# Designs tried in a protein design chat: VH-VL binders against Probable ABC transporter phosphonate/phosphite binding protein PhnD2 (phnD2). Part 5

Target 1, 264 residues: Probable ABC transporter phosphonate/phosphite binding protein PhnD2 (phnD2), of Prochlorococcus marinus (a3pdp9)
Amino acid sequence: SADPDKLIVALIPDENAATVIQDNQGLKDYLTEAFDKEIELVVTTDYSSMIEAARNDRLDLAYFGPLSYVLAKAVSDIEPFAARIKGGTKTYNSCIIGNTKKGVTSFDDIKGTTFALGDPASTSSRLFPELTLAENGLTKGKDFQGVFLGSHDAVALAVQNGNAQAGGMACPILKSLKKKGVIDPSKVTTIAQSSPIPQYPWTMRSTLSPELKEKIRFTFLDLDSDKVLKPFNADGFASITDSDYDGIRKAGKLLGLDLSKFVK

## First folded at step 1 (VH-VL)

Design g10 (framework fv_guselkumab)
Fold by ESMFold2-Fast, scan of step 1:
Structure g10 (fold): chain C 264 residues (1-264), chain A 123 residues (1-123), chain B 111 residues (1-111)
Amino acid sequence: as target 1 above (264 residues)
Amino acid sequence: EVQLVQSGAEVKKPGESLKISCKGSGYSFTSYWIGWVRQMPGKGLEWMGIIYPGDSDTRYSPSFQGQVTISADKSISTAYLQWSSLKASDTAMYYCARLYDTWGYEDYYMDVWGQGTLVTVSS
Amino acid sequence: QSVLTQPPSVSGAPGQRVTISCTGSSSNIGAGYDVHWYQQLPGTAPKLLIYGNSNRPSGVPDRFSGSKSGTSASLAITGLQSEDEADYYCQSYDSSLSGYVFGGGTKLTVL
């Protein structure tokens, strides 16, 4: 339906499902009132499952990471419309972290270690960490062993407890985990921070009615509610376009990503 | 234009109560943390605490926990710093500042500062 | 005692370069937290000079630059001018204190 009575809103599982749903409850309540529609939040088990749900036209709104968006856009009729702004920018960074007690405080210390990665379709916990390490002469499978743990919080915890000696993840998620007391900053060292990455895009399926698409777009762009924005640690939402993610497409090609591994 | 305007100078005696204010304008007051900074005469800057006016989430420096109360009234875009019983050692310039961050909660910097409120506590 | 250590004073002649250090520990700068710098002219409120280790707000000349390495950060001022005479403060976040920390301040004198 071009104007469904219930909007299915998918959220990328960049952390455990309970945390993702809880962090977006305020937005759900706001959108329920703004649209006068039922809002259902959905968190898939992995990034590829969310891409497949979008491909099968099962999602009305979807909050992707940058790489998972690029992958979904190639096989789905979706359009990006808004991204979180914070500190005056629509960008964030990827962090490479090491276990302090194990002495992993520089790139050279990563040689011979187990490196924790998030989901294979993650920008800040897979794509950018692997490219940054390659730029510094460290190749996955040669100089270190990569282990996919599925989410950013899993990466942070694995590095903190020494199950992996190093890892890659979104700097904003690391900061959040430190604020919550989940990660002890004395146990985890930030080795490097990437160049800016475009923020996660909010997307909608293109088959929604033009009237509903316009209402969705401006509902997000006009959002100034402190209650809703505080859980997202956002100043607001700003307009974005597909071309804002061309840098991610280039990075994916540079890493040699095989799209057939993500969608069948 | 973003601006923080603080209340005027105060002269008080030890044991008296005091509440000073910091009024924001030109931005969404409820969307930014407000911090309080003390500067004793001839000394450096000391962070006292921060408040998020949208939900009154307040965090204090360990040195100031229990010594002052930070609050905000979002209906008039104003943050407050309050003492129940002033001491001579509270004599200082007090600044409010808006906190801004590019990555998340812990990397905040103070991008806009109030002009300061001079508090003098003497007998 | 300041959690972040700065030299109490630094001096230079017009046109020279001066550098102001900010030394932290593993719980702040060493933990990866950003360093920000403020300039306080005599009788005025502090003003943001550098944020996020090396970024300049609009209106700050490129003579001012910031850098960070390990547990320390530095503010460099090139082409020193009489108007640069001020107190300079570094600021970061300390995870052990769960709060924001300032350096003790450096008084810059232009000779």
Scores: ipSAE 0.005, ipTM 0.447, lowest interface PAE 13.9, mean pLDDT 88

Design g11 (from g1 with heavy chain H99T E100P Y101F D103S S104G L105D G106Y W107Y P110Y; framework fv_guselkumab)
Fold by ESMFold2-Fast, scan of step 1:
Structure g11 (fold): chain C 264 residues (1-264), chain A 121 residues (1-121), chain B 111 residues (1-111)
Amino acid sequence: as target 1 above (264 residues)
Amino acid sequence: EVQLVQSGAEVKKPGESLKISCKGSGYSFTSYWIGWVRQMPGKGLEWMGIIYPGDSDTRYSPSFQGQVTISADKSISTAYLQWSSLKASDTAMYYCARTPFYSGDYYFDYWGQGTLVTVSS
Amino acid sequence: QSVLTQPPSVSGAPGQRVTISCTGSSSNIGAGYDVHWYQQLPGTAPKLLIYGNSNRPSGVPDRFSGSKSGTSASLAITGLQSEDEADYYCQSYDSSLSGYVFGGGTKLTVL
């Protein structure tokens, strides 16, 4: 339906499902009132499952990471419309982190270690960490062993607990975990931050009615309630377009990822 | 022990340049942001700006944007506050302080001892 | 002008209780941002006294407590001692300024 009574809203599983659902309750309540529709939040098991749900036209709104969005866009009728603003910018960074007790504080310390990665389709916990390491002469499978743990919080915990000596993840998620007391800043060292990455895109299926698409766009861009935005870790939302993610497409090619396999 | 050690007191004339320092020790310098706070004689605390030493990402308070430059050299665990041309109104105590990250709910857990800057005649 | 408002001074006798208020607005404390408190003893740098509205760092006596309600926060000091003579500053974050804000400070005199 172009104007469904219930909107299915998918959220990328960048952390455990309970955390993702809790962080978005305020936004869900706001959207329920703004649209006068039922809002169902959905968190898939992994990034690929969310891409497949979009491919099969099962999602009305989808909050992707940048790379998972690029992959989903190649095979789905979706369009991006808004990204969060935090600290006055619509970008964020990927962090490379090391276990302090195990002495991992520089790129050279990563040689011969186990490096924790999130989901294979993650920008800040896979693509950018691998690209940054490669630029510093460190290749996955040659100079270090990569292990995919599926989410950013899993990466942070593995590095803190020493189950991996180093890892890559979104800097904002690391900040959030430190704020919540999940990560002890004395146990985890930030080795490097990436160049700016465009913020996660909010997307909608293109087959929604033009009236509903306009209302959705307006509702996000007009959101100025600090009560709703603070728990979501946003200052507001800015308009975005597909071309804002061309840098992600280029980064994927630079790392040697075959993005064309998702054009089917 | 975590320590932030600041450079010594300065006496300057209007128009002179100045760069003061804040050296961190006892912790991973690039795991924390360093903020700068001004306290004019007999007045309260004013946040000036903050820097992440790992990549020199710097944010300024609107009141201090363009007035000072904040920088850091992570190889020697030192942050800096710099003026190209001092004014008498820059006379104040300047503190550095660290925070785990720049966000709405964080605080400054350790402070330097302060650098007194006097700009006169 | 200070974005957060504190009384310029408060006073009490040894053993008494005093409270220091910190009043903000909808863009800072009213927006849900935490309030932190710093103690500045005469001739010294500020020291973190209370963080996250009500938490004490290691070494801070339980005579110091914090609370937050609506657009305001309060620091309570019980069992006043002469060494409590200091300036006290509240601090929060302001979303419209995208930065940290301090109160104007309160001078506590222990008579």
Scores: ipSAE 0.000, ipTM 0.393, lowest interface PAE 19.1, mean pLDDT 87

Design g12 (framework fv_guselkumab)
Fold by ESMFold2-Fast, scan of step 1:
Structure g12 (fold): chain C 264 residues (1-264), chain A 118 residues (1-118), chain B 111 residues (1-111)
Amino acid sequence: as target 1 above (264 residues)
Amino acid sequence: EVQLVQSGAEVKKPGESLKISCKGSGYSFTDYWIGWVRQMPGKGLEWMGIIYPYDSDTRYSPSFQGQVTISADKSISTAYLQWSSLKASDTAMYYCARHDYEGYFDYWGQGTLVTVSS
Amino acid sequence: QSVLTQPPSVSGAPGQRVTISCTGSSSNIGAGYDVHWYQQLPGTAPKLLIYYNTNRPSGVPDRFSGSKSGTSASLAITGLQSEDEADYYCQSYDSYLSGWVFGGGTKLTVL
C-alpha cells in the first residue's frame, strides 16, 4: 500500500495541453491544500499513452474519459470513485457538427465529406459519433472519410475552418469554445446530439493505502459549492462505480473496439 | 419507443394534498433528467424543476422552491410532483418532460390537468 | 414574468413567411447558450421543433428554421400553412438563475 508525498495526476488530452492544465488548475490547488502533498499534473500525448501509463502503475489519480477508462480498467489496477456534476447533471452528450457555409446542416449532408474525429479512444469524439452516424445509415470509410485530429478543440476548429466538413465532439466542450469566442456559432451548426454519456470518471490506483484512498474519496465527495467548486468548473462531485460504465462497454463492443488497437 | 405517461386529471379542494406521476419507458430512466413544466390556463410554459432519478438530485426554479416537492422512484421508472396543501392558484396543466444535458426537452408526457376549486 | 421575450402574437396568410423573435440577455443567449424551440398545437403537449439553434428533429418540415445572433434567436416559418397555427416557445439556459427558462410564447394565427 502506498502513501507518496507526491501524487501523479493524469488528465486525458481532450483539448490542447495548456487548456487542460488551466481547466484543472483550481482542482490541483485545492487537492494540494487538502492532502498537504505535491500534485503533479500530467497531460499525455494521446489517450492510449495514458492507458499505458496506468497499466504500468505510473499514475496515482487519473481523470479518464468513459471509453479510455473502460479500456484502462481491463489492463490496470485502478478504481473509479467520483464524477463531476455540472449544470445539474451527472451526464453529458456528444455533438455532431457541420460547417454552416458549406451547407452541412443535416445527416444527409455528411455523405461524401471528411468527418473530423478526436482521439481513437474518445467516447464523445469517436465512439458515439460513429455509432450515431451508423444508426442514421452513414458508415465510416463508406459514406464519409474519418480523420483523427486527436482532441475536441482540434475537431471544432477544423470544422469551423472547413478543413473538415463535419465532426464529432463533446457538447460541453463545444459550448465552452463558443462562450470563449474560439468558435463562432454562425460558422458551425449542431446537427445531432447523442444519448447521455456518464461523466468522466476520476480514478485512483488500487494499491494506494486504504487511509489515503478514503481521504481522496472523502475530499472529492464532501466538496460543495461554498468551498472552491467554481474554479474547477463543477457544481459538485458524486460517487460512481465501475458498473456505471457498462453502457460504454456495450457501445465499444458494437463498434468492434478491442484493447489491441489502443495498448502497445 | 420512448414514452412518458402521466397520471390522470385531478379535481381537488384548497388545502388538500396531491401527488401526480410520470412514468418513463423505452429508455434508461436513470440516465436522463425529468423536468416538470406548469402551464396555467391560457398562459405560457413555466419550468418548475428537474430531478436526476439515479440519485434523486433535484433543482428547482426559484419561483417553485418550497411550493412543491419533486421526487422519483427509479425501481419503477416514475417521477413525482407533489403538493402538501393545494391553492386555487395551482390550477394548471402539468407536464413532465425528459431533459437533455444541453437543456432541451426531447419527449413530453401528455399532461395532467389539476383543478383546485371550492 | 419571462426572462426571454417573445412577441405575444404574429399572423400571416397561407404561403407567406413569418418570423418569431426570442430576445434574451448576457446571462443566457448572450452568454452563448443554445436556443431550442417548441410547438404547441391547441389541446396538445408541446413538441420539440428546433434544437441547438438550427436543427430539426425527424418529422419536422424544412419550412421551419432557427437562427441565433448576439442576445437573440429567431424562428422562421416559410410557406405558412393552416396546420402551423399554434403557440411557439423558445427556451434556453440562464447562468444567473442556474436554470432553464422559457420565452413567454407566441400565438401564430394563419389568416
Scores: ipSAE 0.000, ipTM 0.419, lowest interface PAE 15.1, mean pLDDT 87

Design g13 (framework fv_guselkumab)
Fold by ESMFold2-Fast, scan of step 1:
Structure g13 (fold): chain C 264 residues (1-264), chain A 121 residues (1-121), chain B 111 residues (1-111)
Amino acid sequence: as target 1 above (264 residues)
Amino acid sequence: EVQLVQSGAEVKKPGESLKISCKGSGYSFTDYWIGWVRQMPGKGLEWMGIIYPYDSDTRYSPSFQGQVTISADKSISTAYLQWSSLKASDTAMYYCARQGDYYESSLFDYWGQGTLVTVSS
Amino acid sequence: QSVLTQPPSVSGAPGQRVTISCTGSSSNIGAGYDVHWYQQLPGTAPKLLIYYNTNRPSGVPDRFSGSKSGTSASLAITGLQSEDEADYYCQSYDSYLSGWVFGGGTKLTVL
């Protein structure tokens, strides 16, 4: 069992690292006071690097996306404990978007185009977009060319500036980018919205002491600070279990994902 | 107090144009979607379409795509439903309703009082 | 036809329990989309009754409850009262249609 003086807290790089770190300063301050420990925020270069860090027991807390969590759980001693709540729900959606000027407003318009994808281990910026396209008769590498840009904001910008004609990303991130003025709503059209996806899980390494694990769990579940919750666009956090992600495991198998592509 | 106030009843002839309104008050208008729902006499509710007033992102039910135009003017917190050429089959009660952010919301939490549109010769 | 199927009518006596079903498919309720319920009293606009499957807005009595399982949802009304006589609609989102869908509606008659 471990009770380290410093907690390493990893955040999935779903946007550029500077934005992710900036948005989580409130969380860092809150956890520092709550645990009376040094808190180090870590943003890896990609999702697979975060999975590998978890596999090597380098992370005390990790905020994964759903697919990257499922991949990490298969090779790491980690356990999920909380996910954000908004409007009474623990789900979000993936969006398929098109460049308005290039006339990409429907699935048919995607055929023969370049489609922007986030990280290969992303749920809403890879897995669900590819499954949605396949369900509509569009196969990556056959009907369109996929390009992995690494993050959701990179996808949105590529579609907006026409470097890709279409793309897939988290609907909440698209909304945030529009509100910030980063994305001009007149330049990007939403073509489709996916079925609900379970929210990003907060996880902890299982080898932490039982006392510390309980303290971590209750610290998140009792969190009601607007300063901390606003960047997550959350009302709070609620308890989750590994089985909440079984739908993601099924979706990954349908797409034919190979775990060995994501960890060394 | 959240309110959606719709324009008054309309009596029109086939072929005429019409634009009805829905004014929101008591909340940040650009933070919510506005949906339009039709209810034909003695029938159930049919979703027609929704608009996000912040950027005018509009989605239509397949049955209503090309049949109506939904628009919004965020400077006066008002959404609109418009027909270029009315048909007798457009006779119905039309409701506007507020919806939260689409990643957290598939519900209509506040409804307007309805606008009765009667189309007859 | 409606994408979500409800019985056209249900009836009960005061004080009894009635249940209204809402049957969907793999593209809506079966895909995990939440179910919301609306009450429409005669001559009035619909009013939100149950949201996100089980939750009640402020002012809705606990006699009204919702549940969801598989591809279906149910609205239960216990201690039935004469003022509960209304039309009830379920609503969800459909990924195949990329839009919001309502059930056909159920007329509740309080005998």
Scores: ipSAE 0.000, ipTM 0.460, lowest interface PAE 11.9, mean pLDDT 87

Design g14 (framework fv_guselkumab)
Fold by ESMFold2-Fast, scan of step 1:
Formats: structure tokens, C-alpha cells, sequence
Structure g14 (fold): chain C 264 residues (1-264), chain A 122 residues (1-122), chain B 111 residues (1-111)
């Protein structure tokens, strides 16, 4: 339906599903009032499942990560419309972290270690960490062993507990976990930060009616509710275009990612 | 209103220790990074390092790693820059500045302290 | 030995336009890092003038504007006034150094 009575809103599982759903209850309430429609929040098991759901036209709104968006856009009829803005910027960065007790405080200390990675389709917990390590002469499978743990919070906990000696994740998520007391700052060292990454895009399926698409766009762009924005650590949402993610397409090619492997 | 107030000018001899301060007010001190920037007489700005007061996470420029210590006491909303042994080449104006993103993406300096002049001479 | 290159000086007459360049490399501006600008009036601390390439803080007049393209950025000042005499610094982030980098500064003289 071009104007469904219920909107299915998917959220990327960058942390455990319970946390993602809890953090977005304010958004759900806001959208329910704004659209006068039922809102169903869904969190898939992994990034590829969300890409598959988009490919099969199962999602009305989808909050992807940058790489998962690029992967979904290649096989889905979706369009990006808004991203988090703070201090005038629509970017964030990836952090490479090490276990303090195990003495992992520099790139050289990563040699011979187990390096925690998030989901294979993650920008800040897979793509950019691997590129940053490669730029510093460290190759996955040769200089260190990568283990995919599926989410950013899983990476942070594995490094803190010493189950991995190092890892890569979104810097904003790391700092949020430290502030919440989930991660002890004395146990985890930040080794490096990546170049800027375009913020997670909000997307909608292109087959929604033009009237509904315009309503969705302005509902997000006009949003100024502190209750809704606080979980996103945002001043608001700002307009974005597909070309804002061309840098991610380039980074994926540099790492040698086969985009077709994420569509099944 | 956001303010960063720095300690007063210092005149020291080579080999002496020194700790200067930067007190924040008018905002949540633990939610913003504090940076230190050096300006030698007649020269430009040099970033020295930053600290996140919530957890004391620090990052130093390669030129200042091991030369200075940056710390913070969140109970009194104060950041510090410290030398164990001053050199004549440390003579400069030292600024503290708040980084403008209150979350976890600290890329620009939005509010600056008035500066602390440090003169090191025999 | 600044990481970002600025002209050491620029001059203009009252009412005219002046542009100050900031040239970086592939590890900073060329890597996509945003550029910020600071104004330092004689005898004062630096003050934020432009952030995230194009944005003005409250109280900064529209005469000041920023832009970024490729490995470079520029600050434009239109309707030049005597009170604009100051040192101007660009600033970005450098992935190779994992830190904040400043330009060498540009002294603006209003003739």
C-alpha cells in the first residue's frame, strides 16, 4: 500500500535489540501522533536480515548504518531523507580500542591479537576499522584474527573482559556505554579514531505516496522534541541525499567488499 | 552562560614544576571535552591534547606526549595542564578550550579561556 | 611547520571582499574532515568564527562565510571593516596524527 494504516519502522541492530527498542520508544510515540497511524518498531537479528527485509519491500521506514544503507540501496527501492545533525555536522567516527590490562594501547600491540568486529555490514565496527588497520600495515587474517560479534556493545564488552584484546566500534556508542557505566574507562583504551563517517540515514520505501513521503520528510526535519532527540544525541535531523554515501561506496571497494554477498 | 576561567600568569625558572588550571561553568562539565592549545610569542596555535572529564580519557599530540600531563577534577569542574620540569622553550600563552560537540564527536573549539601566560627564564 | 597552509597575510580596503585560503592534504581536509575558523583580535583569546565548514555561531555577522572543496577551504569576509583586523586560523582533524591541526594563521590588515 502506498498509504498503509500501519508503518513498519526498522532500526539497525547496532546494539542489543532490547536497548535499541527502549531507546526509540519516544520516537514511536512521536510518529504515532504525527502520522495518526500505528507504528511498529522492528529490530532484525543482524544487518543482512534488515537489508533482506528492505529488498522484499517489508519496511516503510528504515534507520540503516551507512554501509548497510549502501548495500540495501543497491537491491531495494528506498530513498534516504534525513540524518542526525549535531553542531552543524552529519558525521561521526569509528574508534579502535584496546584492553588496558593486556597492554594494548597502540597499533603495534594489535599484532597477534584477537580483534573484535561488529556486524560484517557495519561501517564503524567493520569497514573503517579494517581500513584503518590496513593503512597501518595490519592485515586481518595475517597480523591479527578478526571475530565478528554482531553489535557494537558486544565488541566493547569483549575488549573490556579481555575475550578480545582489541576491537573496532562507533565512538559515540563507546562513550554512551562509558557514561551508562557499562564500560569502565580504566579497562578500555582508545587507540585511534577514523576519518569522518556520514551519519546513519533514515530511509523510506520509494513506493509510498508522494503525500505521505512529504509528510514523513517534514515530520523528521521539523522535529525539535528533546525527548525524541536525546537518545540520538542530536540537535535535530537534517536533509541528506544518496550521494552523501558515495564515500562509503568507495571505502567498500578499497576493502574489496563484494556487495552482492550481502543480498540473500 | 558558558565560561572557561584560567589561572593567573606564572613566572618560573627552568627545572621547576607547574600546574595551571581551567575552570568551566555554565554547562555540564562532564559532557564536553576540554582541549589545551599553546601559542608561543608571535607564533600560531598548536594543539597539545584533550581530556573528557567524565572518564579522564586523554589524547595528546605527538609533540606533547610525555612532555605534559593533562588531568581533570570533575567534582570542581576544573581541567589541568602540568609540567614536571619546565624549559625556557615552554614560554608561551596557554589556552584551554571546550570542544563544541557535547556528545562523542569533538572536532572544534567553541568556547575559549582567556589564556595563562607562562614565562620560563633564568 | 603547520599542517594546514594559510597565507601569512592578506589585506583589503573598507567595504571590499577578502578571501583567506586553508590548504590541507589527503589525511585531513582531503579525507573529508570539516574545517573550522577562529578569529583572534589583538591581545585576546581566539573566538569561534565558523564551524563545520559553513556554520556561524550566534552573533557572527553574515559578512563572514566559509566553504570547502577537495583538500582546501576558504574564509570569505565581505564588507570589510576596520574591526576585522585580526589573525585568522583554520582548524581541522588529521587522521594520520589522530589529532587536531591548525593552519599557520593569516594576519588581515584593513588598509
Amino acid sequence: as target 1 above (264 residues)
Amino acid sequence: EVQLVQSGAEVKKPGESLKISCKGSGYSFTDYWIGWVRQMPGKGLEWMGIIYPYDSDTRYSPSFQGQVTISADKSISTAYLQWSSLKASDTAMYYCARLGEYTYEPYYFDYWGQGTLVTVSS
Amino acid sequence: QSVLTQPPSVSGAPGQRVTISCTGSSSNIGAGYDVHWYQQLPGTAPKLLIYYNTNRPSGVPDRFSGSKSGTSASLAITGLQSEDEADYYCQSYDSYLSGWVFGGGTKLTVL
Scores: ipSAE 0.000, ipTM 0.438, lowest interface PAE 14.1, mean pLDDT 88

Design g15 (framework fv_guselkumab)
Fold by ESMFold2-Fast, scan of step 1:
Structure g15 (fold): chain C 264 residues (1-264), chain A 125 residues (1-125), chain B 111 residues (1-111)
Amino acid sequence: as target 1 above (264 residues)
Amino acid sequence: EVQLVQSGAEVKKPGESLKISCKGSGYSFTDYWIGWVRQMPGKGLEWMGIIYPYDSDTRYSPSFQGQVTISADKSISTAYLQWSSLKASDTAMYYCARGYDLFTGSEYYYGMDVWGQGTLVTVSS
Amino acid sequence: QSVLTQPPSVSGAPGQRVTISCTGSSSNIGAGYDVHWYQQLPGTAPKLLIYYNTNRPSGVPDRFSGSKSGTSASLAITGLQSEDEADYYCQSYDSYLSGWVFGGGTKLTVL
């Protein structure tokens, strides 16, 4: 069992790498002090790269999205231990957005358009948008053209700029981009919101020593620092289990996802 | 103290316009949604719509879309509910309430934790 | 008709337990949308009693609890007191209507 002198903390690129690193800097500083170890933040180039890193035991801690987690869990020796909690909830939602100037304000307006998607292994920027569109009679490749842009902020900017007429992304990220002034609310319309999605799981590789795993678990669950929690928009972190993501497994099967397309 | 204070009771005739207010204090007004709820005499609660004061992102209940206008002025921490032409059927108590947007990041999942005292609107000839 | 169905009234004696149901459908509670509960005392504005299915705001006693399962939610009140006489409303989101919805309300009488 491993007790490395440096912990590699891998983060999916749900936004551009600079933003992801900046948002996690407080956590990095907190963990450095708590563990008395070097903490290295790594933002992978895409979600499948993080799945591969987990499969090859190249990360110690990983902050996955729900779908990328269930994909990684199928091929990796990892375990989930915590997710952000706010107001007693460990869920978030996916938003479908349209370009206001191009008149995309309803599901019917998406027909014949280019629809921006994030990473293929994203829950809120791929899986749930495609399912929501399908339940509203819109099929990718038939009723609209999907384009994968890799991250949620790229989706938001493409819709705002008209490079895509509509798109899907995490509602909390859209909210953050509006608050920061990156997205002009007058240029982007929210058409729909998904049912609740279980929050991003913090995971660790199972081969870490039992003493280190216990320390990691307690450090997150006991975290009460406003400086660390504010970027996560969280009251804290709460315990989770693998079965909390069974709904995501069901959703992936319903969309017809093939694990082999995500493992290199 | 976190509170929402609403404007006073109104007595109007059918066809008149009206704008009522809801002023927030004791918190960052732009960090929370403001919802409007109607309660007709002796009836239950009906959601009318919500606004996020930071950017004026507004969502209406389908039954109130086109019937009222919701707006906000973040410089004075005040939200508004407005009618262009009142009807007798608009007679009701109107509440504003603060939503937990910091909890979920979504306008559709908010519980309303702070309520105004209500504005009674009476529309009669 | 409300899209969330509550019994119009419920009653109990002091010290007893009552439950108030909130029955939805696949487009709201059944889709996983959270349920909030409000207490409205006679002549007053509603007050948040339970948020996000199970959580209590500061100042709400432990004898009030919420739960959610399938297409329904429930509010449980134990150790009934006369000051609990009020109207109780559930609230959720409905994807078909694209908006928040309230239950029709339940009048609690403490006998």
Scores: ipSAE 0.006, ipTM 0.488, lowest interface PAE 13.2, mean pLDDT 87

Design g16 (framework fv_guselkumab)
Fold by ESMFold2-Fast, scan of step 1:
Structure g16 (fold): chain C 264 residues (1-264), chain A 121 residues (1-121), chain B 111 residues (1-111)
Amino acid sequence: as target 1 above (264 residues)
Amino acid sequence: EVQLVQSGAEVKKPGESLKISCKGSGYSFTDYWIGWVRQMPGKGLEWMGIIYPYDSDTRYSPSFQGQVTISADKSISTAYLQWSSLKASDTAMYYCARHPRYYDTSAFDIWGQGTLVTVSS
Amino acid sequence: QSVLTQPPSVSGAPGQRVTISCTGSSSNIGAGYDVHWYQQLPGTAPKLLIYYNTNRPSGVPDRFSGSKSGTSASLAITGLQSEDEADYYCQSYDSYLSGWVFGGGTKLTVL
């Protein structure tokens, strides 16, 4: 059972590292006070590096995306405990977007184009976009060329600038980028939205002491600080379980992902 | 070419048993659900149930639970719809349709041609 | 009655525009579940016409378009042709039923 004086808290690099770190300073301060421990925020270069860190027991808390979580869970002793909640829901959607000026406003317009994808282990910027396109008769490498750009904000910018004609990303991140003025709504068209996806899980390593694990769980579930919740666009955090991600495991198999080989 | 091919028309009497089939080709059969949809003469479409051939996980509409049995044989890429005892009210066109496994909001993208079942004395 | 409500019939002349509505509730379209549309020509199986609210499969003319707002969806057909005479069905998923639901269908007559 571990009760370390410092907690290593990893955050999935769904946007550039500087933005991720800056957005989570409020959380860092809150957890430092709540636990009376040093909190170290870690943002890895890519999703697979975070999965590898979890596999080697280097992370105490980890905020994964859904697919990267199921991949990490297969090779790590971690457990999910909380996800953001807003308006009574613990779900979000993936968006397929097109460059308006280049006339990409429907699925048919994607044929023959370059399609921007985030990280290979991303749910809303890889898995769901590829499944949605395949369900619609558009196969990566045959009907369009995929390019992995590593993050959701990179996808949005590439589509806006015409470096890719279309792309897939998390709808909440697109909305945030539009609100911040990074993305001009007149330049990017949303072609489709996916079905609801379970929200990013907060996870902890299972070998933490039972007392610390309960303290962590209740600290997140009781969190009501506007300063901390605003960057997550959340009303709070709500309890989750591993089985909430079974749909993601199934989707990964449908795309042909070999979960046992992904992190090699 | 992705296809669902259904068995031929059936004419039966009340009380008789019946099993109709839906065979998939041109795709990986175990990567999709197969749904069954009833259309009574001159009426609309009613979802009856759905099966995932990989593990035979089956879901039924409340109206059809206990009325029919849905099954699949993945070794021959075929799904089945079965009645133990037909009623005159079972007279209808029955369609099978393909649905992606894990994405409940997806469309039924490929449909069989239909099997007409007539139940009369 | 169907959990998704459609008008039983709609009619128009060649070249005109018609709209077919599909009204749901908070457990289906209102919960954010996508709407798909199927065309059933006389004597044939249903064919996917519009999927994920707004998208057309290959081979479907751009005269067909879909939209979704709140608890409702609409199918619009412009430049009506005689070949469009058919039954049209909307379809979504219902969280209360944990299953797929169809609208009652709309018969389009091209006068």
Scores: ipSAE 0.005, ipTM 0.437, lowest interface PAE 14.5, mean pLDDT 88

